# VH-VL binders against q9h9l3: the designs that were tried, part 123

Target 1, 176 residues: q9h9l3
Amino acid sequence: PRKMVAIDCEMVGTGPKGHVSSLARCSIVNYNGDVLYDEYILPPCHIVDYRTRWSGIRKQHMVNATPFKIARGQILKILTGKIVVGHAIHNDFKALQYFHPKSLTRDTSHIPPLNRKADCPENATMSLKHLTKKLLNRDIQVGKSGHSSVEDAQATMELYKLVEVEWEEHLARNPP

## First folded at step 7 (VH-VL)

Design v76 (framework fv_fezakinumab)
Fold by ESMFold2-Fast, scan of step 7:
Structure v76 (fold): chain C 176 residues (1-176), chain A 123 residues (1-123), chain B 111 residues (1-111)
Amino acid sequence: as target 1 above (176 residues)
Amino acid sequence: QVQLVQSGAEVKKPGASVKVSCKASGYTFTSYYMHWVRQAPGQGLEWVGWINPYSGDTFYAQKFRGRVTMTRDTSISTAYMELSRLRSDDTAVYYCARSGTYYYDSGSRFDPWGRGTLVTVSS
Amino acid sequence: QAVLTQPPSVSGAPGQRVTISCTGSSSDIGAGYDVHWYQQLPGTAPKLLIYDNSNRPSGVPDRFSGSKSGTSASLAITGLQAEDEADYYCQSYDSSYEGWVFGGGTQLTVL
């Protein structure tokens, strides 16, 4: 078996009217939920909208943040060759400008057995907050001060572990 | 119908620069990446790089870094590739091709392709 | 040099089966990246023939199929027809180059 990690990223708005999503924080945890990486990241473009209510990012976090190119190199060294778990993970990969192999990617927003356990339609896209509440009886992303990408990555790994044996068996029989 | 229309053939001398255009129609220009791929006469396909038309972000193959610049104009749904300091071995047909941005956007496959622009570098 | 290895040519008669191989390494096909195939008729741009290892775009005949195993992929053409005469290219993503890579191309001659 390959090593497994979970990732969650926070994005801020850059570009015209803050419409572009740029990476501003990344958290990566191992299988046990221990933090392997958690850094604020400085986008190469001017931040026009911190999106603080969701991202938790504020101007003070940018003062000593790691420049995007350096952070990206560090993150990719951790992800390469591993099974990477995330929720709606295509958004994280897009922010990283990174193409991870589909066969090594696990997206908890698109795992039918996980939805089934939560009493949700198997092919619906459910939020991380909803699945975590239903299956782990835990409230995440609480309040208006922004999300913790560490908390989200940890919840995502725990959710995947609920279906890991079943889903890996399915993927072995039906390779992506 | 989705279509990519490229500019016409160019003849350049060594040391000059060339700028090729690719005009998109039939889809939302900013929702897909635009790639550039070249093919020397009688040779295979070689990837040059991509641009995200929404953000203007670019990524170039190592071989072309320092000589290639990709840009776009969203008001006319047109992508550009400029190659500088031309050499005779830059003679090739240059294609633009569309891809999804990542997994759920038709991923890493290139479809459609422009018909190509022949760039001849000769003294 | 091409990063993915293809035979430079294959040939067959109408009605026969031909197979074109595409061999990669641990940083591309072996890393789990999908393989796509393109058909290039003489004087034309490449056209997507197979994507994500084995899927056909609308309009591509069932005679064309793709497969992937380990560090290699294959394109199979059954019931070979004269109009299949073309160059065929495989493509994947390579993590070491952080970019798309192509095979050297295979010229199919229909005899």
Scores: ipSAE 0.594, ipTM 0.859, lowest interface PAE 2.0, mean pLDDT 91

Design v77 (framework fv_fezakinumab)
Fold by ESMFold2-Fast, scan of step 7:
Structure v77 (fold): chain C 176 residues (1-176), chain A 123 residues (1-123), chain B 111 residues (1-111)
Amino acid sequence: as target 1 above (176 residues)
Amino acid sequence: QVQLVQSGAEVKKPGASVKVSCKASGYTFTSYYMHWVRQAPGQGLEWVGWINPYSGDTFYAQKFRGRVTMTRDTSISTAYMELSRLRSDDTAVYYCARSGTYYYDSGSRFDPWGRGTLVTVSS
Amino acid sequence: QAVLTQPPSVSGAPGQRVTISCTGSSSDIGAGYDVHWYQQLPGTAPKLLIYDNSNRPSGVPDRFSGSKSGTSASLAITGLQAEDEADYYCQSYDSSLEAWVFGGGTQLTVL
């Protein structure tokens, strides 16, 4: 019996022309949507582009942010051995420089039954905002001041719960 | 036609450093991780570390931290592995190998491999 | 010592079946990480033979198959041929070491 959590990360641009995505915030919620972790994280490299419109990260958030190495250790302790739910979760794992087992990973951007419930093509990659509006009748990522990773993680968990029984049965029959 | 071409054999004395190159062709160099794996004569495979050619980020196996440095030059699609303070037990064939960059996906498999560079450490 | 355990050698006659085991722990195969298999012919670089537990790359005959159960994986070779004589390595990822890990290798001898 494995526990389940949902994760959402915010990234800022580092490296040449700000094209590298570096972790700047991480939120983790439990099955019921309670916050287990929510910290601003200081990248080890110079931030070139805060990407504020999407990330919600501003220079002020970095002043007392947890250094990447320490935050990573804390996050991995929470994720290890658990089923981890996310949306386009490969981006989060890449920013964490972390390899979570595929068999314990659930990506709500790649679950055909979820798209089917939303009346979308099964093999399309739909945004978290669209799926949440269509299936939960809830508006997330509203406004122009960036996303809330807590709100996104909570929505992601709720979306997964809509297809959990069907998808877990599918995975048991068709192991990844 | 995806190829990884490695530099030629090296003979070094204990205490020296060696820098092995791996030139990629036939694909977008910055879209895949590059791994380094070594194999001592008659022994098994041992993972050394990886570099992300896009960002320059590296991750090294615990055993090699402090002695290995991985770099790349995107203008010539070439990855480098430098091992310092060489000991006789560093004698091995050093391979570069490509993997995908998506952590939860099968991009973790190593394909293709370079032909290997023999590094001999002897006095 | 290698992190994943393989028998050092296996042997079979042409046309027979052999199985090569790969045993890990709760932090690698047991944690759900995929297992990949590589074939290394004498004097050559390793070549990907099986990936993600049971998938074959283009060009690998269906005589080669892989499976995974619990903390272990297996490579099965049916219809043994002389050219199958090689070293075989399993590979996975270990979360405790944060490293790609290999088995010690199995030398297949075709008699």
Scores: ipSAE 0.558, ipTM 0.851, lowest interface PAE 2.1, mean pLDDT 90

Design v78 (framework fv_fezakinumab)
Fold by ESMFold2-Fast, scan of step 7:
Structure v78 (fold): chain C 176 residues (1-176), chain A 123 residues (1-123), chain B 111 residues (1-111)
Amino acid sequence: as target 1 above (176 residues)
Amino acid sequence: QVQLVQSGAEVKKPGASVKVSCKASGYTFTSYYMHWVRQAPGQGLEWVGWINPYSGDTFYAQKFRGRVTMTRDTSISTAYMELSRLRSDDTAVYYCARSGTYYYDSGSRFDPWGRGTLVTVSS
Amino acid sequence: QAVLTQPPSVSGAPGQRVTISCTGSSSDIGAGYDVHWYQQLPGTAPKLLIYDNSNRPSGVPDRFSGSKSGTSASLAITGLQAEDEADYYCQSYDSSLEGYVFGGGTQLTVL
């Protein structure tokens, strides 16, 4: 059977006016929620905007952070050949400069049965915080000091497990 | 209509450099990767590299690292590929081709393709 | 030396079925990356024929179909027509090379 992991990344702003999202932290958990990877990552470009309220990244975290090229190699080694679960996961893959096969990608922001269980419109993009509160009765991303990518990855895996059987059957019948 | 219009044929001597252009129209230039693929006469397709027009980030196939440079000008929706220290075996038709960037863009398929630019390297 | 392996040529008579194979490895097709197929008519740029293993772009006849299994993919052409005479290339992504890879191409001759 093909292994499954969940990923969540934190990005900082680089480039003109801080509009480019660059990887600054990545967390990967296994099916049971155990941490496989969690590192602060140093972007190759100058950080213009730490986006601390959302990312939780501060200058202090960059001092001993793993350089992007090294971190990317480590992360891709974990993701390759696995089913990867994420929330709005295209943003994480963009930050990693990585194309993961669509057939092995699960985006909890775009799974109609998951939205249905949360009493949300099936085709709407709902936040991870909202779905986690509605379906798991758990508060994540609490406060103003930034998000925990470990917490987000764990919540994302648990959300996917709620619809895993029916969604995998759907994908087998309707391959992307 | 989505179109990629490439610059005209070039004839160069060994050791020279060539810069090929690819002008995009009919879509948001910065929303898709631009690839360069070459084809030597009577041979198959060979991927050279890509540029992300939004960020300016590039990635080149190992064979071309140190000799190829990809750039873009977002004001005119044009991508460029410059190949330096030309050899006779660099003689090929060079194509630009569009792809999606990640999961939501269906990633790695190339559509559309430019008509190609013949680069001839001879003494 | 192409990363994906295709037969160099295939032939058939009008109305027949031909199949073109594309063989990869564990780091490309075997890793789950989608396979795309391109048709190149003489003197023209390649044109997308099949994408994401089995999907047809608008305007491509349903006699062209694709499939993928394990480390290999196949392009099937049924009801072969004279205008199908062209070179066909498969393409995927290779995680170990971190790059896009093509098959060596297959020349289809309609007899």
Scores: ipSAE 0.182, ipTM 0.723, lowest interface PAE 4.6, mean pLDDT 89

Design v79 (framework fv_fezakinumab)
Fold by ESMFold2-Fast, scan of step 7:
Structure v79 (fold): chain C 176 residues (1-176), chain A 123 residues (1-123), chain B 111 residues (1-111)
Amino acid sequence: as target 1 above (176 residues)
Amino acid sequence: QVQLVQSGAEVKKPGASVKVSCKASGYTFTSYYMHWVRQAPGQGLEWVGWINPYSGDTFYAQKFRGRVTMTRDTSISTAYMELSRLRSDDTAVYYCARSGTYYYDSGSRFDPWGRGTLVTVSS
Amino acid sequence: QAVLTQPPSVSGAPGQRVTISCTGSSSDIGAGYDVHWYQQLPGTAPKLLIYDNSNRPSGVPDRFSGSKSGTSASLAITGLQAEDEADYYCQSYDSSLEGFVFGGGTQLTVL
């Protein structure tokens, strides 16, 4: 049996006009929602835009943050060989500069049965906040001071568990 | 119609540098990674590295670190690979090839490929 | 050096079936990374033939098929035709190298 984790990352803006998304926090939880990893991460480039409204990242979080290269190594050690669950997870993998196998990736923004349970069009990309409210009757990402990547990773795992049996059966019959 | 058009053949002396270009058309240049792959005469395919045209981030195979530099110019949808301190065993056809960024677009496959640029390193 | 192992050559007569193996390790194919196959005709660039283990791009005939099991993948060509004479390469990603890897290539000869 292959182990499963959920991940959520926060990104800040670097590069020209802050257009590049650079990893600034990563949270990983296990199947039961226990935190396996949660660190602020220092990008190698100058931060132009903290994107605090969404990321929750502030200058103070960077003071003792783990350098990107070290954080990346720690994170990849946790993810390798596991089924990794995320929401719009391509953004997280891109920020990590990491290629995770498609067969071991579960993106809760692209699971048709999950959207169907939420009374949403099957092929629409719905926000994590919306799906969590509709299916778990829980409000996440509350307020204007940024998101909690731990909260988001936990919600993502719980959402996946609602469709896990049927989706794993679907994937076994229709490999990605 | 997606295509990659590469610069013409080059002949260089040992110790020189070569810069190969790859002009993309028919798609959003910044939405896909660009890879460089080489093939020495009569040999197999060898991956050199990738560049993310959106950010300018690069990743190079260990063998080429310190000698290869990948860049891009988004205004003309062109990627570049520069290889320095050339040796005779760098003689090869150098290809550019497109891949998706991560799991659900084009993924880790290379499509399309440029036609290749022959780089000959000789005295 | 090639990271994925392919036989250096394979041959068959017109109308026959041939298979080309691609053997990896626990850090690439065995880790669940997809396998892609490329066909290279003499003097040309490689062309995508099979992607994500078993899918065909538009324009590739159904005579070509791919499969993957454990640490290995296989390309099958049925109804061999003279124009299938080419070099075939498998490709994946290796987590220990953090890089893209190719097989050494297989030369297909149609007798």
Scores: ipSAE 0.452, ipTM 0.821, lowest interface PAE 2.7, mean pLDDT 90

Design v8 (framework fv_fezakinumab)
Fold by ESMFold2-Fast, scan of step 7:
Formats: sequence, C-alpha cells, structure tokens
Structure v8 (fold): chain C 176 residues (1-176), chain A 123 residues (1-123), chain B 111 residues (1-111)
Amino acid sequence: as target 1 above (176 residues)
Amino acid sequence: QVQLVQSGAEVKKPGASVKVSCKASGYTFTSYYMHWVRQAPGQGLEWVGWINPYSGDTFYAQKFRGRVTMTRDTSISTAYMELSRLRSDDTAVYYCARSGTYYYDSGSYFDPWGRGTLVTVSS
Amino acid sequence: QAVLTQPPSVSGAPGQRVTISCTGSSSDIGAGYDVHWYQQLPGTAPKLLIYDNSNRPSGVPDRFSGSKSGTSASLAITGLQAEDEADYYCQSYDSSLEGWVFGGGTQLTVL
C-alpha cells in the first residue's frame, strides 16, 4: 500500500477507580498533515476520570460526541489498507479495540534512526514531545490544559517523514 | 520451557455448561494473549476468542457471544473458557493457544498450543 | 465454515514437492494481514510450522517454506517424507470479522 496516515487518540478513565483507558477523541491526518478525522467520542461506560490535564477532554465535549461504536467504524474505514503512523501506537489500537497489520504499522517510539537523529540512545523510548522539540524545533503538549491529538498526529507524521526512506528500506530488508 | 496444560475430558448433557482450564508455565502469563480454538471431530479449526491475562479484557467470535465467557487467575497462571447452553454440535476438542508475539499484534501466530480438552455433548 | 479456502487433500511420493494453497479475500490476506501455517499430526494439537508468511520456527526443517501474494498464500514442502503425513492449516486475521480465521485444512498423504 502507498497511502499513509498518522493517528493520535485521547483516552479517559473508566471502570474501577478510573483505571481503564477508554477512547474519547481520535485525530487522523494524511501524509501532508491535513485532518481526515477529528471527533470527540463517547465511551460506552460512564467516565470516572476525564484525565483533563493530559487528554484535554471535559464534560462539555461529551454532549455531542460520536458514540464509540459509530466512531470506531468510521476510524477503521480510514485506517484499513493504509500505513498507519503513531507514537506508542499500541495504546491507540488498544483503545480502538483494533488489530492493524504489523507490516503496515509504524511506531515513532521504536525507530532507532529517529532517536539517532535526535542524539538519543537508539534503543530508548523517547516521548513525542522530546523528539518533536529536538528534530522539528516545535513545542507540543504545552501547558496543563491537555494535549491536542491533531497536533500530536501532525508532529508524528512529520517525525516519520524524516526517516521514511531509510526506515522503509530497512523494513523491506527486515520484514516486521 | 513454555507449556500449556489443559484440564481433562468432559461429558455433558445438552443445556449444561462446561468450564475448561489452561495452566501456563515457563513465561510471563500476563505478557501474551490467550486464545481458544475448537475442532469438531473430523473438522477444521475454529477460533472462539481471546483473553488478555493482564487486564482481563476479552473478545469473542460473534458465533459464541452470549454463550462463552473467558476468565483468568493470575495467581496460578490459569485461563478458563466456559461455554453455556451446550448443544450436540458443540462436541469438539477445545484448545488454548498463546499469541506468539505482542498482545496488540494482529499478525500474532499461535505458539504454543495446549494438548486440547475433548468436550462431548450427548444425551 | 472455513473463511480461508484450502484444497481438502494433496498427495505426493517420497522425495517429491507439493504445494498447498490458501485463498482469502480483501478483508484478510488481501488487507495485508500475515499468514501462518500449522501442522497437525493425527491425534495431536496443531504445531506452528510457518509464521509471518515465510519464517520458520526453530526445529522446522527448510523443506517447508511459505509465500504470500495478493489474496493468497502457499505452503511448499519439498523432499516429502512419510512423517509429513498430516493436516495443514493456514491462518490469518480478518478485519471484517475482527478475529482470527483458518483455512479448512488440507490432508497430505505420502504415497
């Protein structure tokens, strides 16, 4: 497949003591950073902890939010057959309850050449915020009002583009 | 040495429930999904569902929803599959099998497999 | 009902080559999901033979190989031996069903 998208999700706490992470927002951007999808999503279980400091989600966002089942269907239609880029993307796929082909998955938290360009140890897991600052001279996830999943998805795509040629060559030689 | 040890054969009447166990050893039980697959006599393999031993999350094939329940006990590294309202066509060998790679990996193969538990449903 | 299509049987003589096909659709193999193969000897549990289209686990001889193209996959067995008599199953993931799917199985007879 030639088409590539980047995804970032925000989760809220549901279940006992708010320990379960449930999808509450999803943003998907195309290769150029244009938004293909950005919706607040209503979890099927009641929200115990909005985790607003990190998620940016408040009760007001739930009023007209898309129900989980509907949102999931829309999101999966966009992801199917595409190379999907994310940062620690397993968390996003878990929140979506979705298994994406691993040959079509790119996780910017596990790309050694990307860490090398940022002067970080190749096998360390670096945050999206750190890599974006080092390699793109951009501050993301600023303040205490929560993260923007659009901003995170756009930064993730831009980071991947820095290593795309060499990483795709590596994957062709060493299939995942 | 990774091993999955299943409970012994069961004979049940139609309408009853059966609960099969699968005890894991030789690896970190909570790091891999556990799958259940059945095989009717002389027939092929049919996937029933999975459980994430870490979280307790489950997902069942649509055919079994409402009749199957998967659970686990992390203190003894054991997974369970309970199938209710048994019919004669539920007669099968039921296997547990570990995902061969990370739990979020859709390309996960099954390795190892338990030896299977024969469940016979007859009046 | 099997989701992936395999021939029900295949046969060959010792030393020969056989190929077992596995045909899927746009929601499984065609969607890019990997194909795995299992060998089931009579009276035993299935055993992983090939994973991620073409990789062999430790202990599987190089006589066994896998490939994938489009919506189909193939298992090739060269230098057939009597102990290769078994049922062979392909497996993938289907995005429409949101679950793992198997082929109907192929019984290999070594004549």
Scores: ipSAE 0.305, ipTM 0.752, lowest interface PAE 3.8, mean pLDDT 89

Design v80 (framework fv_fezakinumab)
Fold by ESMFold2-Fast, scan of step 7:
Structure v80 (fold): chain C 176 residues (1-176), chain A 123 residues (1-123), chain B 111 residues (1-111)
Amino acid sequence: as target 1 above (176 residues)
Amino acid sequence: QVQLVQSGAEVKKPGASVKVSCKASGYTFTSYYMHWVRQAPGQGLEWVGWINPYSGDTFYAQKFRGRVTMTRDTSISTAYMELSRLRSDDTAVYYCARSGTYYYDSGSRFDPWGRGTLVTVSS
Amino acid sequence: QAVLTQPPSVSGAPGQRVTISCTGSSSDIGAGYDVHWYQQLPGTAPKLLIYDNSNRPSGVPDRFSGSKSGTSASLAITGLQAEDEADYYCQSWDSSLEGWVFGGGTQLTVL
């Protein structure tokens, strides 16, 4: 086995009408939930919509934020060669403009045993908030001040650990 | 039927620019990435870059950065690759090829491919 | 230059088995990235033959199979037929170059 980390990113709206999702924060935690990386990130394009209700990003967070190119380099050094856990992780990788090996990627929004443990349909895409409440009895993403990517990354790692043995065995028999 | 139709052959002088088109049909143009791959006569395949037709985001191979520009027109489901400051060693067949979203649908494979556009750079 | 290493040629008689190797490094195949294989008949565009190491698209005969181990991948062709005469290319993602990379290509001759 390789080392494992969990990632969660926050995106803001750039481009026409704020339709493009650009990276504005990234949090990475290790297997035990310790923070390895947590930085606000300055997009190279003008921010049209902070999406604060969901992202938690405000204009003040962009002051002294790490430029995208530099942040991306730092993040990729942490992710390379590791099993990376996330929830709807394709959105995070897209925002990073990063291709991570499928064999080393674990997406808690598409793990049928995890849904089964939560009494949810196996083929449904359940939210991180719902799975965390059902399986960990913990409320995340509460209030109107936006989400914490650290909290989300930690919850994602804990969710994966509930099915890790079963899912790794499944992947060994049924390589992706 | 999914199909990629490319523009016709071009002959250019060194220092000129060339713009090749790739018109997609038979699928939702904005749901897949479009790649450009070239092949010099008698040589192997070389990846140039990709464009996300939905966002307009591009990603270019290091070798071509500063000389290549990829664009698209969603109203006619067409992707473009423009290569500037042409050299004789840019002579190649340029292919467009479709791939799925990088990250999650296992669709990183290139399928289908256009039939190619021969670009000849000579004095 | 080709980033992934393939033998320039391979040959076999009808009905025989041939194997085409694709050797990468720790930044591509060795990093766990999937390998795809393409077949290119003379004068035509490449066509997807194998994807994600060992999967066949609809319409590709089961005579074609792929495998991956360590820093290398292999394409195996059994029951060789004259129509298999083509160039074969492997492909993967290289994390240090940040790009799709191809092998140099292998010309298969059916004797």
Scores: ipSAE 0.354, ipTM 0.792, lowest interface PAE 3.5, mean pLDDT 90

Design v81 (framework fv_fezakinumab)
Fold by ESMFold2-Fast, scan of step 7:
Structure v81 (fold): chain C 176 residues (1-176), chain A 123 residues (1-123), chain B 111 residues (1-111)
Amino acid sequence: as target 1 above (176 residues)
Amino acid sequence: QVQLVQSGAEVKKPGASVKVSCKASGYTFTSYYMHWVRQAPGQGLEWVGWINPYSGDTFYAQKFRGRVTMTRDTSISTAYMELSRLRSDDTAVYYCARSGTYYYDSGSRFDPWGRGTLVTVSS
Amino acid sequence: QAVLTQPPSVSGAPGQRVTISCTGSSSDIGAGYDVHWYQQLPGTAPKLLIYDNSNRPSGVPDRFSGSKSGTSASLAITGLQAEDEADYYCQSFDSSLEGWVFGGGTQLTVL
């Protein structure tokens, strides 16, 4: 089948005033939404701000978490050569310190047909939560205990599948 | 005006270390990666590594690991490259160059470049 | 040795067209990474000439164009002028090396 995966990462705050986003969890799912990877990841720097409301990361998750360098190697082995789907995916790639080819990247926050289907302005950047509610009639990222990166990756893949045929044809005619 | 201003030429003996600086102006220093690229006389361009000035994270080309260290000082928008245990074949012009931080916009291209710092390694 | 392969030299007369090839592998250009081209005039720093395969920065004349196919890229220069005499370098990203890679450079001589 298609060599396509979806990714979602959770970041914690490190560095001065916790302003640096460091990888703390990564989930990768295949085309059908099956989990290929889901690990808590230990940043090499001191965590200043767990950002728990959004990340869902707590201090207990860092106990026995996979060190960043090892996790990065595992993740890149999965992503290399595949079409990678994500939402505002540049943030995930930054946290991974990874440069994925543009031609193999699908960012559901920047696909005009997807926004059109959701009755949103084509060039607006809509949140994953909003698009998932409008197009899949599902509530994700509910509550105050943080997001599930598995849930977010699965929703992202399903959103992409709604416009896959149209968007792949567009990209074939208009290479990035 | 986006500018990268590099330190002046250096003459070093084999076994010494050299530290080259690159001062950025005209943009937000922490919003772009800084790369180092060298060029031996009459030879081609060779990528040495990059630093993310925001986080301090670095990546070095395999050839230079263990001998190169890249650092930055955000208070003066300056990046540094230090190369140790110098050999005569390290004689080269060392350039700093800016790139964006991710793949689909200004990410991978180098623009602008500093004017270069000639490092000569000889007895 | 350079990771990307370029011819070491190319020559043409004023007004003619030349092309400079850049050949990579499955881990760089073949993996879908963009190719950029730099012009280096004697005694100067390299200058960005073409980025993301075929785009020109502001100020670069349309005589310069780039293309990419499979594991290779090409720089085309039409209407050759004496001031085009320079070294030209291609650049991409290599996933196996996790770093930027350059071609060996092509010296253009305008005869």
Scores: ipSAE 0.511, ipTM 0.836, lowest interface PAE 2.2, mean pLDDT 90

Design v82 (framework fv_fezakinumab)
Fold by ESMFold2-Fast, scan of step 7:
Structure v82 (fold): chain C 176 residues (1-176), chain A 123 residues (1-123), chain B 111 residues (1-111)
Amino acid sequence: as target 1 above (176 residues)
Amino acid sequence: QVQLVQSGAEVKKPGASVKVSCKASGYTFTSYYMHWVRQAPGQGLEWVGWINPYSGDTFYAQKFRGRVTMTRDTSISTAYMELSRLRSDDTAVYYCARSGTYYYDSGSRFDPWGRGTLVTVSS
Amino acid sequence: QAVLTQPPSVSGAPGQRVTISCTGSSSDIGYGYDVHWYQQLPGTAPKLLIYDNSNRPSGVPDRFSGSKSGTSASLAITGLQAEDEADYYCQSYDSSLEGWVFGGGTQLTVL
């Protein structure tokens, strides 16, 4: 059996006109929702747009933040060999510049049984906030000061647990 | 519909540089990674590196770091691979090949491939 | 010095079945990364034959099939035809190298 973790990352805008998404915070929780990692991360490029409304990242968070290369090494050490749960998780892996095996990846934005439980079209991409409200009766990402990646990672793990048995059986019968 | 068209054969002296081009058509150039793979005469396939045409980010196999540079021009949907300080053992057919950009689909397949550019390094 | 291990050659008569193995390690196939197979006819570029372990692109006949188990993958070719003479390469991703890796290639001879 493989261990399971959930991840959520916050990105800031770098590059021309802030169009490139660069990692600025990463949170990882275990199966029970305990925090294994939560650090602000300093991008190697100049930050053009903090995207604070969504990321919650401000200039002060970059003071003494962990440099990207060091943070990436720490994060990948935690993810290696584990089943990794996330919501629209390809964005997190892209920010980490990391290729995780498809067979060990669980994306709660693309699990048809989860959408079905929420009375949503099975193949639609629903937001984490919407699924969490519908299925867990919990409000996340509230207010205007940005999202908490810890809160998002915890919600993502709890959502996956609702369909874990059914989905793991499906994957065993239909290997990705 | 989807095509990768590579530049023509090159003959170079040891110590020179070569720049190979790969022009993409029939798809959104910035939505896929471009890879470079080489094959020495009678030998197997060897991955050189990739470029993300959207961001310009690159990653090179350890063997080629310091000698290879990958770039792109999004206005003409063209990727480039430049290899410097050429040696006779760099003689090979150099292919460009497309893959998906899904970071969690790490076994991303290479499809299509360009027809290859023969680079001959001889004195 | 290929990262994935394939037999250098395999042969069969028309109509027969052959299998080509591809052996990796815990950092590639054993880690869970998918395996893809490419066919290279003499003088041509490689062409995708099988992707994500067992799927066929449009236009590839069902005589070609793939499988994966543990640290290894296999390509099976049934009903061999003369036109199947080619080099076959497996490919995966290696987490320790952070790059795509190929097998050394297998030359198929149709007798």
Scores: ipSAE 0.500, ipTM 0.827, lowest interface PAE 2.4, mean pLDDT 91

